# Ledger of designs, part 134: VHH binders against Flagellar brake protein YcgR (ycgR)

Target 1, 263 residues: Flagellar brake protein YcgR (ycgR), of Thauera aminoaromatica (c4kar8)
Amino acid sequence: MAELSTPSPASPAPLDGGRGDELEKFTLRGARQILQLLQDLITHRGLITAHTGGGHSFMTAVLKVDEERGRVVLDPSPDPQANRRALAAPRLTCVTQLDGIRIQFPLVGLGEGQDKGRPALFAPLPAEMLRLQRREFYRLQVPLAHELSCLLKAEDLARKPVEVSARVIDIGAGGVAVVVPTGAAEFVIGGTLPACRLALPDGEPIELDLEVRNLNRQTQRNGTEQLRVGLRFAALPRAADTRIQRYIFKTERALNAKARGGL
Short names: E, the ipSAE of ESMFold2; O, the ipSAE of OpenDDE; V2, 0.75 times the mean of E and O plus 0.25 times the DockQ between their complexes.

## First folded at step 13 (VHH)

Design V13 (from U3 with D53L; framework vhh_7pa5_2)
Fold by ESMFold2-Fast, scan of step 13:
Structure V13 (fold): chain B 263 residues (1-263), chain A 121 residues (1-121)
Amino acid sequence: as target 1 above (263 residues)
Amino acid sequence: QVQLVESGGGMVQPGGSLRLSCAASGFTFSSYAMSWVRRAPGKGPEWVSTISLSGGSTSYADSVKGRFTISRDNAKNTLYLQMNSLKPEDTALYYCAREYYEDFGPWFDHWGQGTQVTVSS
């Protein structure tokens, strides 16, 4: 006997079955789209982390796109060993960001040479590029001065209810990332935290249900451990969505004004 | 330095089974959710399955639900995918991937090189 699932506005589609289509939707294969995205990376001076396998990577950038020869020109590493590893690798996995959007693409057939008398790396244009759209994945890094917090209603190791005030480190249309001390509460991916309270600078805290999407333990430079928790807004009322978007917009505007004025 | 190495792929007939393994090194394996992602000929990458840090929670694509089982052994830093009742449509290069924790949605910061699975008579 199979169980039938019925979607509703308050019950979004389950995690299984949708992700493959989502990744495919974010994959660019058109030559013009690939060229435009690479040009955007040049224009915005995007730094690229190129993974060569075996745990090795180096920082690079697209210097230009050679449309006539179907190639990208990359900035070589100042470390000759990194360049040798890259040239020997069967494939590079390149990871970067554009306006908070993750971009990932493979390069195969890397060569070395010169561009206008300067050392350069060359590779054929990638056949595909993964680009995660801004609407779903844009995240504002929350300034520490804002002291943005979210009161989480969770459970401890003994399954007892606990309330944890977590610092919000980033926020987007779809959720927040928070930091908690290791051991403060237990989290399970896919678990729901009901009636949490997000404190924005303007107005009363927003009561909302959060779904745990990802977890990572981080060790700080001083040796202390903290847990980073990615949380999705399960069902966000229109008024709450408006307040969150307003906070993001105002903070972006203020940060842009400070950057233009000298940080 | 992060390294992911897949193994266990091969050729099987429809209805057969395979178990894939992914050996992880260079990071604290028990601190990351892990996924399997596949790429079939002529198609983009398709998410297959995810497992939580402890293995207490799993999720699957509808196309593989009830046929595939993801598991992990944190003591051995190894991720597994048990594939049963294989279909020709499961033919793909299968990648082990570490989930990136700072962003909402299905994306990955480290990938293996993949292991080929071919389901044919």
Scores: ipSAE 0.000, ipTM 0.145, lowest interface PAE 15.5, mean pLDDT 77

Design V14 (from U3 with S54E; framework vhh_7pa5_2)
Fold by ESMFold2-Fast, scan of step 13:
Structure V14 (fold): chain B 263 residues (1-263), chain A 121 residues (1-121)
Amino acid sequence: as target 1 above (263 residues)
Amino acid sequence: QVQLVESGGGMVQPGGSLRLSCAASGFTFSSYAMSWVRRAPGKGPEWVSTISDEGGSTSYADSVKGRFTISRDNAKNTLYLQMNSLKPEDTALYYCAREYYEDFGPWFDHWGQGTQVTVSS
């Protein structure tokens, strides 16, 4: 019988992914509003992805809200290992949508038990929920056809300088997320990568300093392992900032027009 | 607006086959990884299979590996699931789902109304 791998503890990401006060205006803290959203998720049979850290996640749904006991009851995963990872996690980051609106909330203190004789997961009601209504507040997922890349100036595991061409998977006004091959470079949260080059479809690459904000070793549902690096623009000249904003706007407009014109 | 419309479900006997289709519109289909997710009566949602945006990579839940094949035709904006050697346990409503990626990982930001698959003798 093979031994199960020891789960790696992961530091829980903030609800806002480190965006701080920027997302405060979209955060709901009223108990009645939170209860109503959870009930709406039950009514619409919302598909919830629960992230347990370390690139692991599972699918769940809200079975019921036990207002008297102040807890939510969730479907367990059919995968026992996913349930074990969830119970060991200090925090779950749950994400879903209702009518195209992104809903995100933390669950802390997950336990297991039974609801009416069936296995269930239990957690205290979340104290807050993030509700994002405007598509511009989501990071633009970069179309592969745009071939956006960022040349990162980093260090390898032996602390030697290396240049890594990373694929840009999303972009916002404040930064980018990139995918790098595992082991290509060493990244430290809070570290600065100087003189990186962001290649947009128009003009010369933009030279910019990037701060590492988060590191996520992700196993996609397609089984591929990747390192995703969240990078903040440390400072941008006005011209560079304008080019990035114009790219985001133009791409979003093109995606919306294609969506509306689809046959 | 994003639309995902599943079809191809139905009733089959154990050991039978079905091919599900998902017609996508309202977005650049070739830029998104796509998944099939199912929900059986009295059970939570279960991820079934994923295919990368260009079709170069696929993955499957252990319960369906070797029996199901996911594929896509980006020219037709269509996702497929070929289901062979069907079992009663495969009875579920099958959803086509679009993956969106955030700092914390992938999640489904859109899904269709589903197509019912019933495996019964």
Scores: ipSAE 0.643, ipTM 0.884, lowest interface PAE 1.6, mean pLDDT 82

Design V15 (from U3 with S54Y; framework vhh_7pa5_2)
Fold by ESMFold2-Fast, scan of step 13:
Structure V15 (fold): chain B 263 residues (1-263), chain A 121 residues (1-121)
Amino acid sequence: as target 1 above (263 residues)
Amino acid sequence: QVQLVESGGGMVQPGGSLRLSCAASGFTFSSYAMSWVRRAPGKGPEWVSTISDYGGSTSYADSVKGRFTISRDNAKNTLYLQMNSLKPEDTALYYCAREYYEDFGPWFDHWGQGTQVTVSS
């Protein structure tokens, strides 16, 4: 498959219907769009990681698009073993990036030959390419041990200001999900919570405005209710965005390292 | 905007040394593992070396072990590659690359324009 596998080890593996819809709107199937994207990879000399299965991959690049023959021409690996694995594989999964956008596509029917007298790998043009800004869709499930919190500035039923310390259960580039005790405050979808404070492990709390996007009431096993609130970052400053991305990447990498070492 | 700018390449004779530098801007440098990748004429790109976000872990391609040393200065947002005992087969365009970890393992999301290293006599 040409699908992006996004969940960290802290997240359940299966994609839901909403995630599938998100991936579909970033899948290119038009011949002109595919040709243009491949040409952009050539122009920017994009480095491609080609996955051959079984945990094996090699580095490559698109050398040429042969529109007349419907083929893409790739740099072979300097490692003969990697080239043999690639040729034996039923499919390559190619992953690269342009300007922060993840690009992923399958190549099927790989062959070898020469381009301008030099060794090359050939494959039919892909029928589809995924172009996805990972940041928009990825949600890191926050480890319980991190005790991540957000101080929400909200209103009670009488429209009086209240402050609620909420536990952050997931975080992404676009927002957070928090849990609050039922009755702690009133939330309305589309409402703005000004000057909230997000506490990250490194540095001062981040002051930001949050927009309420969704609400879900959950009953705990002990019979107590809690409210899950989905919150969007409104006009997030660049420095705050950088700190949030750093936390996400460092935590994801630490969780992935622990999963590989512990099991 | 993420920018990586390599420098320090040049021409040397076999057995010589060069030190490459990569100036990073537009992101929190200390949050990312960084790599050197090279591309020689007629060959695909070859991974050379990686250093973890604070320099606690390094790894090298078998072809360069014992000859190359990767290092970083997070205060200066700079990545280095010290290359000793250079061989003709080290001739390549050397790229500084930012490592990003995905379910498929490590991959590179940004790299620079490269700096040319030529080893010949």
Scores: ipSAE 0.005, ipTM 0.345, lowest interface PAE 10.3, mean pLDDT 78

Design V16 (from U3 with S54T; framework vhh_7pa5_2)
Fold by ESMFold2-Fast, scan of step 13:
Structure V16 (fold): chain B 263 residues (1-263), chain A 121 residues (1-121)
Amino acid sequence: as target 1 above (263 residues)
Amino acid sequence: QVQLVESGGGMVQPGGSLRLSCAASGFTFSSYAMSWVRRAPGKGPEWVSTISDTGGSTSYADSVKGRFTISRDNAKNTLYLQMNSLKPEDTALYYCAREYYEDFGPWFDHWGQGTQVTVSS
């Protein structure tokens, strides 16, 4: 029996589930586009993380696209157990990137064999491929110690202006998710909150307009109800975008260094 | 535009040594953990080593531990891999990769064209 360590302490999760509707505009379904994208991955020797389910994954690469047989050929893992898991899986979810663009696609009906006398994995060409800019989906989970907040300018039930200080729980290039006590304000999906103020640990608060994208009510263990509000940045100034990106990268760097230093 | 350019590969006999370099540009090098990944002909990619943004922590694959040393020079935006006691099994194309931790992204978001290492005879 062989067992290999993962290449990274964290294995990135595939995009799935409740975000399907939002991702349709980034999904390629044309046979020509799919073939071209797979060929681009070959040309640029793209490293692919293949998820087999149950938290298991391995690194692979596309060896070739066999248009005549409608197949993609993949490098097998050096770990025989990973290959057995892949062959037993009902679906393989492949995640990679090309020029900062996230690419994700499913493979169903995986088999094994030989390519030019070497072991290889084979699968039918995917019917769809996701092609998404990383900036649009990356979210940093905000450390509790940072006490990040956003002062929201919203309306109450009578449509009177109200200010609510909300805790920021995640942040990305495209927006933030905040937590608001139930009843503090009214939020409508698609509504705009003008001149809100995002407080980062260093410097003056950033003034920005936010669009409500989603609402999720949840009950905490102590019985307190909270509303999670997903907010998209509207017309973000370059200086603000730069400060937000610096915060995200600096925080990820610190978390990454801490995770690697820990035993 | 992020660019990573590997160099230093070549042909060497078993027991020999090589030092790989990776020149980084287009991003703040000192803000990212960096890795070396290799791909042998007919085999899937294998992670080799990672170094934190400050160089304060390193990790290695079991197959190279004790033989390879990863290091970086943040003033020169350069990543290194010192490879000692090379074995035929180390024959591969070696990639420099920028490591990225996120829920919805790959383990690496950028990597170079690679530099070929061949250990034979």
Scores: ipSAE 0.012, ipTM 0.344, lowest interface PAE 8.9, mean pLDDT 79

Design V17 (from U3 with S54L; framework vhh_7pa5_2)
Fold by ESMFold2-Fast, scan of step 13:
Parts: structure tokens; sequence; C-alpha cells
Structure V17 (fold): chain B 263 residues (1-263), chain A 121 residues (1-121)
């Protein structure tokens, strides 16, 4: 039997895997704003990473915007296999930065052809572009020495409650990323983990509800497999938010001071 | 303030060697994977190589495998690219880039001004 729940290429998924509602204030949907931002990426020669799914990506850049035909023209990859994967993908997730601002947009309906006699990729103009300042997307990479952990309340493969102490690898204003051994618990994107406990170095653990945003099963640098889990702060009291921001600020300042030395 | 400053580019004959350097400041260098990306005249950007945060793993584009070696010195906050057996096709502006990891995968949140490598004559 065929898989019946695959979305069509014309029906794009929400930006950032379920953060759609809170990202609306950072989303450009006006045709003129989208055209201007794409033109700015051309002017500043933005290095774009285009994700085709399945852990595959390639480097590209915007060559031009064709307003009459309502499409964007992109540099193809020098790797023919990357181009074939891109053309077969239902959607590309394109991400870059402009003056430290994260720019992200989907492309659906990718085709190939020629621009001024040279190979090019074409796609309809994106209906939306995300524009996030560093503050909104910044993640502190947690020093290993801090041994920062989060006790997750999840379910195992038999749907029985399980508590997993997960190492926090990054932390930001909106959430944390943790690593867990493959098989330690079952996670569902969009699922809520209630009453988890985030252990910061100073003070009592912070009790908070976490929403599973993303799951990434990766082979680590030493060949072991781990599950990276992205978790959003679903309900964050002001006191907890303040304490997390203070940890991020203090740690970043201390790390920068150590890395630079006295000169 | 994050800064990445490339150096070591220049002109070299085919078959020659160059070593590029990237001086990093304004962040904890040892916490980030780092990459080299290049852009040849009139062409789009091409990813060249990546090294993990502690140097335990490296990866290369097929076009440079066996000829280029990426390395890092976390004590000096410096990234390197040793380029051997250079070809005219390696002529490009070479960027040092900091890898940022998101749920959809890696991307580059900072890169430098680049250093020019020209392989000719």
Amino acid sequence: as target 1 above (263 residues)
Amino acid sequence: QVQLVESGGGMVQPGGSLRLSCAASGFTFSSYAMSWVRRAPGKGPEWVSTISDLGGSTSYADSVKGRFTISRDNAKNTLYLQMNSLKPEDTALYYCAREYYEDFGPWFDHWGQGTQVTVSS
C-alpha cells in the first residue's frame, strides 16, 4: 500500500516545525517585501544552505528574481547528485544570514533550466520569508564542564512513563536542545512533556513544560548514534525566563573572557 | 562581536600548495564546527570542508578529497585549510564559516570577507 498521508509539494509545512504561530510576527508575506529581501541577498552575495530533507543539503545563492514570471533563479550545485535530490524534493528549506539576521524561506516546485546560457534552478517566489534577529534564534552552546541536564518526563516504546536525564547541548530564549541515547524514550513531534526539570548550576531545578519541536537521529563524530531532541518552552513563568536569560548572559561573558585571555 | 578573518591566499601554479588560516574571535571557538566555503568567479558558492568542534571528525567535497586537509587549533582560535595539488578549478574566494545547527540541519550564521586563491600559469 502506498503512503496516504504525504503532503503535496504545493502544500508547504509550517516554518520551524510547529513554531508557526509565534513566528508570524517575524514572517514577511508581502510580495514587495519578499522581492526586496531576495534582492538584498543578491546584492550581499548571501551564502544559502538549501536543505532537501533526509539530512541532505547544498550551497546555493540567488542569481536573480524574475518578477514577471513570479520566480526566483538559483545557482545549481556543482554536485549533480545534490541537484537531482533537490529536484526530487517536495520542498527546499533555504537558510542564510544578512547582517547577522537569520533569513529562512521554503521553495516548492523546483525546476531546472538555463539562465543566460548557464545551468540554473528555478522556483516560484516563496509565499513567506522568515526574518529573525540573533536574539530570537541565538543558542548558547552549553560548556561540557557545566554538566547541564534536563530531567525529561516521557514514555517508553510500551507507552509506560519514563524519566530520562538528558544532557543539554544548547539553550536559548525559546528552548533547549538535548541529547538522549537512541531508544531511551519515544518522542512525538508536537507532544508535550509536562513538569520536566532543568538543572542550572546555581539554585533549584526549574520545573517547566516542554514541547517536542524536532527529532534528529545523528551519527556522532565517534560513530555512536544519539537522538538530538529540540524542545520548546511551552509555558515559561517570568521568574524562570529571567533565570535562564541570566545563565545564558553570564556563561557567554565568562566563556568570551576565557577564550580571549587578557589581551 | 563574532569575527572571522581569513588569510594565506595568493597566486600559485598548478600542482602547488597553499595553507589558508582563519582567525576567530568573539565566541567560544571550541564549541562550534567550522567550514570552508568557496566561490569561483561567475559561479555559485561551493562547500569545501567541515571540521567538528573538537577536531574529531572531518568531511570534504568530492572535488577536493585527497588534496585538501582541514584542521584547527582550539588553543589559538584558528582554523586551517592545507591545499595540495592545486588545479585551475580551485581558483576562488575562500570563506571561513561558522556552522550553526538547527532542527533541519547545519547552516552558516557567520562568514568572513574571504581570501583569494588564484591557480594559473
Scores: ipSAE 0.708, ipTM 0.900, lowest interface PAE 1.2, mean pLDDT 83
Fold by OpenDDE, second read of step 14:
Structure V17 (fold): chain B 263 residues (1-263), chain A 121 residues (1-121)
Amino acid sequence: as target 1 above (263 residues)
Amino acid sequence: QVQLVESGGGMVQPGGSLRLSCAASGFTFSSYAMSWVRRAPGKGPEWVSTISDLGGSTSYADSVKGRFTISRDNAKNTLYLQMNSLKPEDTALYYCAREYYEDFGPWFDHWGQGTQVTVSS
């Protein structure tokens, strides 16, 4: 009788498969830390967006942490369809914020039931929780007066190389959001734009590779369509990172000073 | 610091109307999609509506579609929710929320303290 070694439960896939090593320092795995953070979310009535996959999500909140049973209790959606999707999903990706810090955690093994006579969702306690502090998550809204731009090396609909000068709307340690005219180029989420040039006020443009992370088409009131493109820095030299961080810091300081009536 | 301050809530009879406002500060308002979320007593939070950064696109939950209208004035850094044909089930704390979009989808990285809407006869 060969003892079928029950395959060790596959380690939950890292929250962000491609950046696992970089995010490890921000990932809580201690049971006590996880419990505390969940309790903090309860105390602060954190609004949680739970992603079920396929572009679907619903709003929830942590209602209770049941330490004895090792489970978290969540509010179900008022939408029965959302709950069905949630229960069918192999994994929920939960995202929220606490005191301006992004919190992300996976839930697996979701079930439904009742807590004190009220409908509730139940899941085992998350094995990990990601806390991204300001440095990693913060996006500076670029003042219009700074006129930051990014020269994008892209392709048009005919796959002909085109250069698009894009206005930078926001910037962070991890990337930029830019605005381009609709139809200026074809952008594909997950695609790489090589040898782009980010222009900062402090000197020569930074050459860098950019990865398209999100696209948002917007129609202006005047009927003009614009495309907002979220771009990640695919490979950022240390010197460039330092310059970007310096710019962000300097700009934030200036904005804060202005807000305080100093200038 | 990002601040969102909701106002315009109150008590109204079924079939009545309210207009909520959200004053935004501490960020470039026109660079973010904005949403309304509500939480009724004893129920989970519910997404209500979203408007794109420049106001070119709007979306609504099925529960409020045709009755609620989201709008924004970027010059005033203000988000609005016009609520018509209000129902008792619309009773909730209404939050103004800033939407952030990532590879896994949208979420809310900031929200206000909320404004109470009560629909009762």
Scores: ipSAE 0.874, ipTM 0.959, lowest interface PAE 0.5, mean pLDDT 88

Design V18 (from U3 with G55S; framework vhh_7pa5_2)
Fold by ESMFold2-Fast, scan of step 13:
Formats: sequence, structure tokens, C-alpha cells
Structure V18 (fold): chain B 263 residues (1-263), chain A 121 residues (1-121)
Amino acid sequence: as target 1 above (263 residues)
Amino acid sequence: QVQLVESGGGMVQPGGSLRLSCAASGFTFSSYAMSWVRRAPGKGPEWVSTISDSSGSTSYADSVKGRFTISRDNAKNTLYLQMNSLKPEDTALYYCAREYYEDFGPWFDHWGQGTQVTVSS
């Protein structure tokens, strides 16, 4: 997948995306439940995206579960550099779906080797796995017609403050994803952007602090690059949370009505 | 119900071309970034290409850059992959996938059953 490296060390994204307390009821910790879910991913040939931190990820799948050795065996990437990044990463965040249910789990202690003569990656069995219904992880893909933007308060290469207007491409209870021209600002995973302004269709811009969670480089048709930035709401005020949730609800309702009536 | 249905695969000789299509239904296609992912015999899945919701941004795996072109027609709810200068190494089942973003990055919350591409002399 597309990826971006950062010069500053950054911790991998948390398994729960910052929703730890709320996700406990969706978390599997029983050894037999974890083994069964991994076997289900094998049976259904689940396409897994493994995030290695620093905006890097690759596609994988579960090859087998080695119960005796307490490990999971995964397909390596066809890109040797992605495999080297994965092996160097302190943690992988693996995410997939099974029957419309989001499945997410961490892997720590990744190694490489072979399984029946086939190259493979392996790691100890995860201690936990999340099973989330769509409603629990939902993010609204922002309609282009809404022209949502977020004015980012960031820093340039010289650490001088700079303001960048970014298009909001998706929004959820926990954050937004935006696109900016590559080089418009320097973003560090785990860094905080204070006093940014999120412009919703109704009312004044919402002032809020955003934490950079991921970076993904994209190439436009003319060969120029833009950066997709995932941003988490840091300590979102209640009034702002209410406005964001209302926008999401109203827009989803309108999109559902359009999809039903437009068939 | 979200459905993605791939088509356009087949047998082609090295150096040939194919255009894959993906018919999307059950969601607002124009609001999602879309991707192609492939799985070759005896190998794991490989991301191939992504296109943004507006078609303003595209990205490609190094293995296909310069040979493949991703595009979309939002009015027809259809995603395309134009494959030129095909190589035996491009032999795989090709999946259309809907991209979803989380704080840790993109992942795929839906994909189709795939369409088989075989490149052989």
C-alpha cells in the first residue's frame, strides 16, 4: 500500500483507536475464541490489512494457526521492503472483515521463515481480538457537494507555524481524514495540531485540537503528490461532539434516502 | 446490501491488455475511495491500486506502475482497471474493494468475489 515515513519516532496506533473503555464488550480474550476466529479468517480467505506504523501497511492473510507453538502464520507481502518494515515494527495492527463485521487484532514479535516451503511471517497468537458491528466503527464518507474543510494549524519544514486548508474526506465520532498537498506542512504521527478549525455546513467553524494518527501519500493524474492525513479529535468539547454527531446522522439519513429512491 | 461485482478477466498472452470492471451497488459509490487487490496462486494478497472518491488522486503498487490505470465512473457506479503490457506475474484473482479509513489508516470493509486474470503463452 501507499505509505509515508516520518523522521520522528511514533508509537503504533492503539488497537482500540482511543476507544479502549467502550470496546471492552466487543473484545475476545478467550484462547479458544481467538483460535476459532483466526480459523474463520482462513476459511473465508479474509483480506487483511496490516499496519506497521509510520503510515506503512501491506496486505496479508492468515495461512494457518499453530496451536502447539501458540502462533499465527501469515502471508508475506510480495514487496520485500514492506516485509522488512513489518519485521522491524514493534507492533502490527491487523484489520479485516468477516460477514460485514470488522475484525481487528494486534501482533507483536513478528518473525519470518517458511511454512511447507512457502515464505511466511509468524507471530505469537494475539491476546485479544475485536469484533465490531458497522455501527460501532462507522465513519461518514463526506459527500463532495458538502465541500467540508478543516483549517489545520501545523508547522513547516523550519518549524514555523503555517495554516493549511484541507478537504475533509471522512468524519466519525473519533476524528476526520483530510487531504493536503505534499509539502504544505510537516506532519508527525502522534503530534498534536492545536486550535484547528473544522467547517461544517451549518454554523461557525468548530475549534478543536487534532492528533495526527496516520499519513498516506497519493499521486494525482498529473504526477503531483498529495498527502492523506488521519486526525483524531483530542479532548473534543461536548458541544462540538454534538454538532459533529448531528451532521453525521443527518447526512447518513439523506444518503440512505437518496440510495433507496435513486434505484 | 453492499455488493461489488468484478468482471472483464480472462486469458491473455504476455504483452496483451485487459480492462476490468467492478459494478457497485447498495451504497453511495461516489463517497468512497476504491481499490483493486489481487491474489496470485500460492501467494498472499497484494494491493494494486487506489482511486479517490473524486478521481483526483490515484496510487499504484510499484509492480504495476506505468502499465495499469485505475479509473471510475461515478454516474455508472463502476470502477475500472485498464491493464496494459501484461506479464505472467500479473496472473491472479482480482478483487474490487471499498476503502474505509480509521485512525491507524485505510483498510477494506467490503470486496467482491474476484475476476480471474491469466497471462500465459
Scores: ipSAE 0.742, ipTM 0.909, lowest interface PAE 1.1, mean pLDDT 84
Fold by OpenDDE, second read of step 14:
Structure V18 (fold): chain B 263 residues (1-263), chain A 121 residues (1-121)
Amino acid sequence: as target 1 above (263 residues)
Amino acid sequence: QVQLVESGGGMVQPGGSLRLSCAASGFTFSSYAMSWVRRAPGKGPEWVSTISDSSGSTSYADSVKGRFTISRDNAKNTLYLQMNSLKPEDTALYYCAREYYEDFGPWFDHWGQGTQVTVSS
C-alpha cells in the first residue's frame, strides 16, 4: 500500500516573495498602525480575498477589531466548505486594497464562533500588514494577446526530462509566473530549472535558468486544475534583463495608452 | 484611474429578472478577468461569477449556477450579469470587481460602489 504522500499543501508564499529587505519599509508591525489599518478596512468595507492554500480562497471582510481580546473578527463564507478549509488552514493569506494600495496580511489561529449572535470567524491580530503600491513593486500582467511563453526544462514523476510549454501570466524584473497543466512535470520549491527559454514578442527566446519559488495548484472555478509556478530568474544576463525591462516598459505604456483611449 | 461603475440594480419580485451592467474605465478592460461579488445584509461577501479576459471562460457560484449569466463586451468596456429566477436570498449589493493574479492566487484589486438588488414580494 504505497502511502500516497499527500502533497504538502503549498505554503502560502511568504509576504516578502524573496524581497524581504525591500518590503520591510512597506510592512507595518506596530500594533497601533495595524489596528488603524484594520479599522480603515472596516470603514471602507474592504473586500478581502482570503487564501487558504491549495489554490482555494474565499471572500471575507473585517467586521470588527476586538482590541481587548487582541483579535480580528471576519465574515464567514456563505459556503460551509470554504469555512472548513479556512479553519483547517494553518495560515490565511488575506489580500485586499484600500485607495488603490494593495494590502496583504497573514492570519493564523483561525477559529469560529459568534459575534452578537451572528456566525463569525476569529483570529489573533496579524503580526504584520504589508502596504504596497503597485508602482513600487510592479509585476506586469501579461496580456493574453502577447502569448508569452516559457519553455520549462523539468522532470516528470519518473524523473524523466520533459519540456513543458508554460504560459506566462505575469513578469517582473525578478521573475515570471507561469501556468502549466497539472501533472505536466514535477516541480520542487528551491529547485533550479536550467536552460529554460522565455519567449518575448520582440525577438528570439531568452535562455535562462529559473528557480522555483512558489507552487500553487489552482482549481479554476470551472473545475479545471492548473498549476501556477512562480519562477525567479536565477541568472539573468544583462542583455536579457534589458530586453525584459524594455518589454515591460513598452507593454505598460501601450496598456496605459489604450486605457486612455489612444489605441 | 481605474473606475468601475455598476448599474441596473433595483427591486424585483421573486422569479423576476434583472440585468446588471458595469462600466469599466482607466485600464485595458480586455486584459483582465472580471467578476461579480455580492454582499447581503448581515452576511459576508461572496463570489458570484467570473469571466476570463479574452477567452470568455465563465464560472459561477453554486448558489447562482443555472440562473445567472456573466458576459462582457470588450469593445464597450462593459461587464454584464443577467440574473434570472431571482430569489429573496439574492438580495444584496452587487459589486463589479477586477481580478488580479499573483503567486498565491487571484484577488480583486478594484471594485465599484455597487448596485443594490432587492428581491421581495
Scores: ipSAE 0.872, ipTM 0.959, lowest interface PAE 0.5, mean pLDDT 88

Design V2 (from U3 with S52W; framework vhh_7pa5_2)
Fold by ESMFold2-Fast, scan of step 13:
Structure V2 (fold): chain B 263 residues (1-263), chain A 121 residues (1-121)
Amino acid sequence: as target 1 above (263 residues)
Amino acid sequence: QVQLVESGGGMVQPGGSLRLSCAASGFTFSSYAMSWVRRAPGKGPEWVSTIWDSGGSTSYADSVKGRFTISRDNAKNTLYLQMNSLKPEDTALYYCAREYYEDFGPWFDHWGQGTQVTVSS
């Protein structure tokens, strides 16, 4: 289970020691684990962004692992300048993903050579690799000023189809919590609401299927009743997942900046 | 083949202005958030500003708020950074970067070559 975390400041660089002890639990140092992870990147044709310092990077891939020589073989950039920068860099920081898991590792001592008569880059095997799981249990409390809404497709008290605009109270990688006007619709725990529309501040609403996970009827201080509904993303397209994660991080850093600016 | 090409850097006096441009090709520009990142001699990379894919939302580093404005033209596949009231501490290589979001925050998967901004008297 992922822990709730304090939002980190925005950083253009790969994850580094700024996350301290939290990153240590995701760091692989076993030679067998490192070799297996590199082999997984080859098998799945994982695209790697290699950062050469000074804000420069290029796209590469692991072509093979030479276990006997203790080397990894990389696909060179079609841009000769990117290859020259990589060869001149004291260190590359390689960043990729595999099935929603972030992978990051350093390469030191990059050299140039050939593989089967074609240009290739090579480096000693990394001593460590970061493998980072998703923040699926973190929930952002949605600022009221954002007026986030989700248009739900549900049934009314007479079992007739209705569309209900619900205010989004919190949002995470795995779902949202919304408030629904009292009496607007009926919900069944475990039921699926198809083709709902999540409206983020930027762009078109995201169409997604939601599963009802919990229901909580709350009475406000003024005597008004509201229904809080916990909803899980039943089938989340990659593009939608990216937009939701982008919104969460952007909002977290904006809230942190506003809080510090008040001091 | 993703390509980002920055331009518009140069030498300017303190209090002056510059406008940076980034020409993007090889991908659907309108589908990605874009950022400006800078690196000054002796400092690590510093995020400067981000603009979302539609252009409807922006964010800025505290050091540049009120002085810099990020914008984009999705029809021209171009990102801009208007820099006003420039200070010596703004001296850096400025990079155009393509953002994506995974797990614990934004990542930059493609960068340009950079354009040099020098602010001196």
Scores: ipSAE 0.000, ipTM 0.178, lowest interface PAE 11.7, mean pLDDT 77

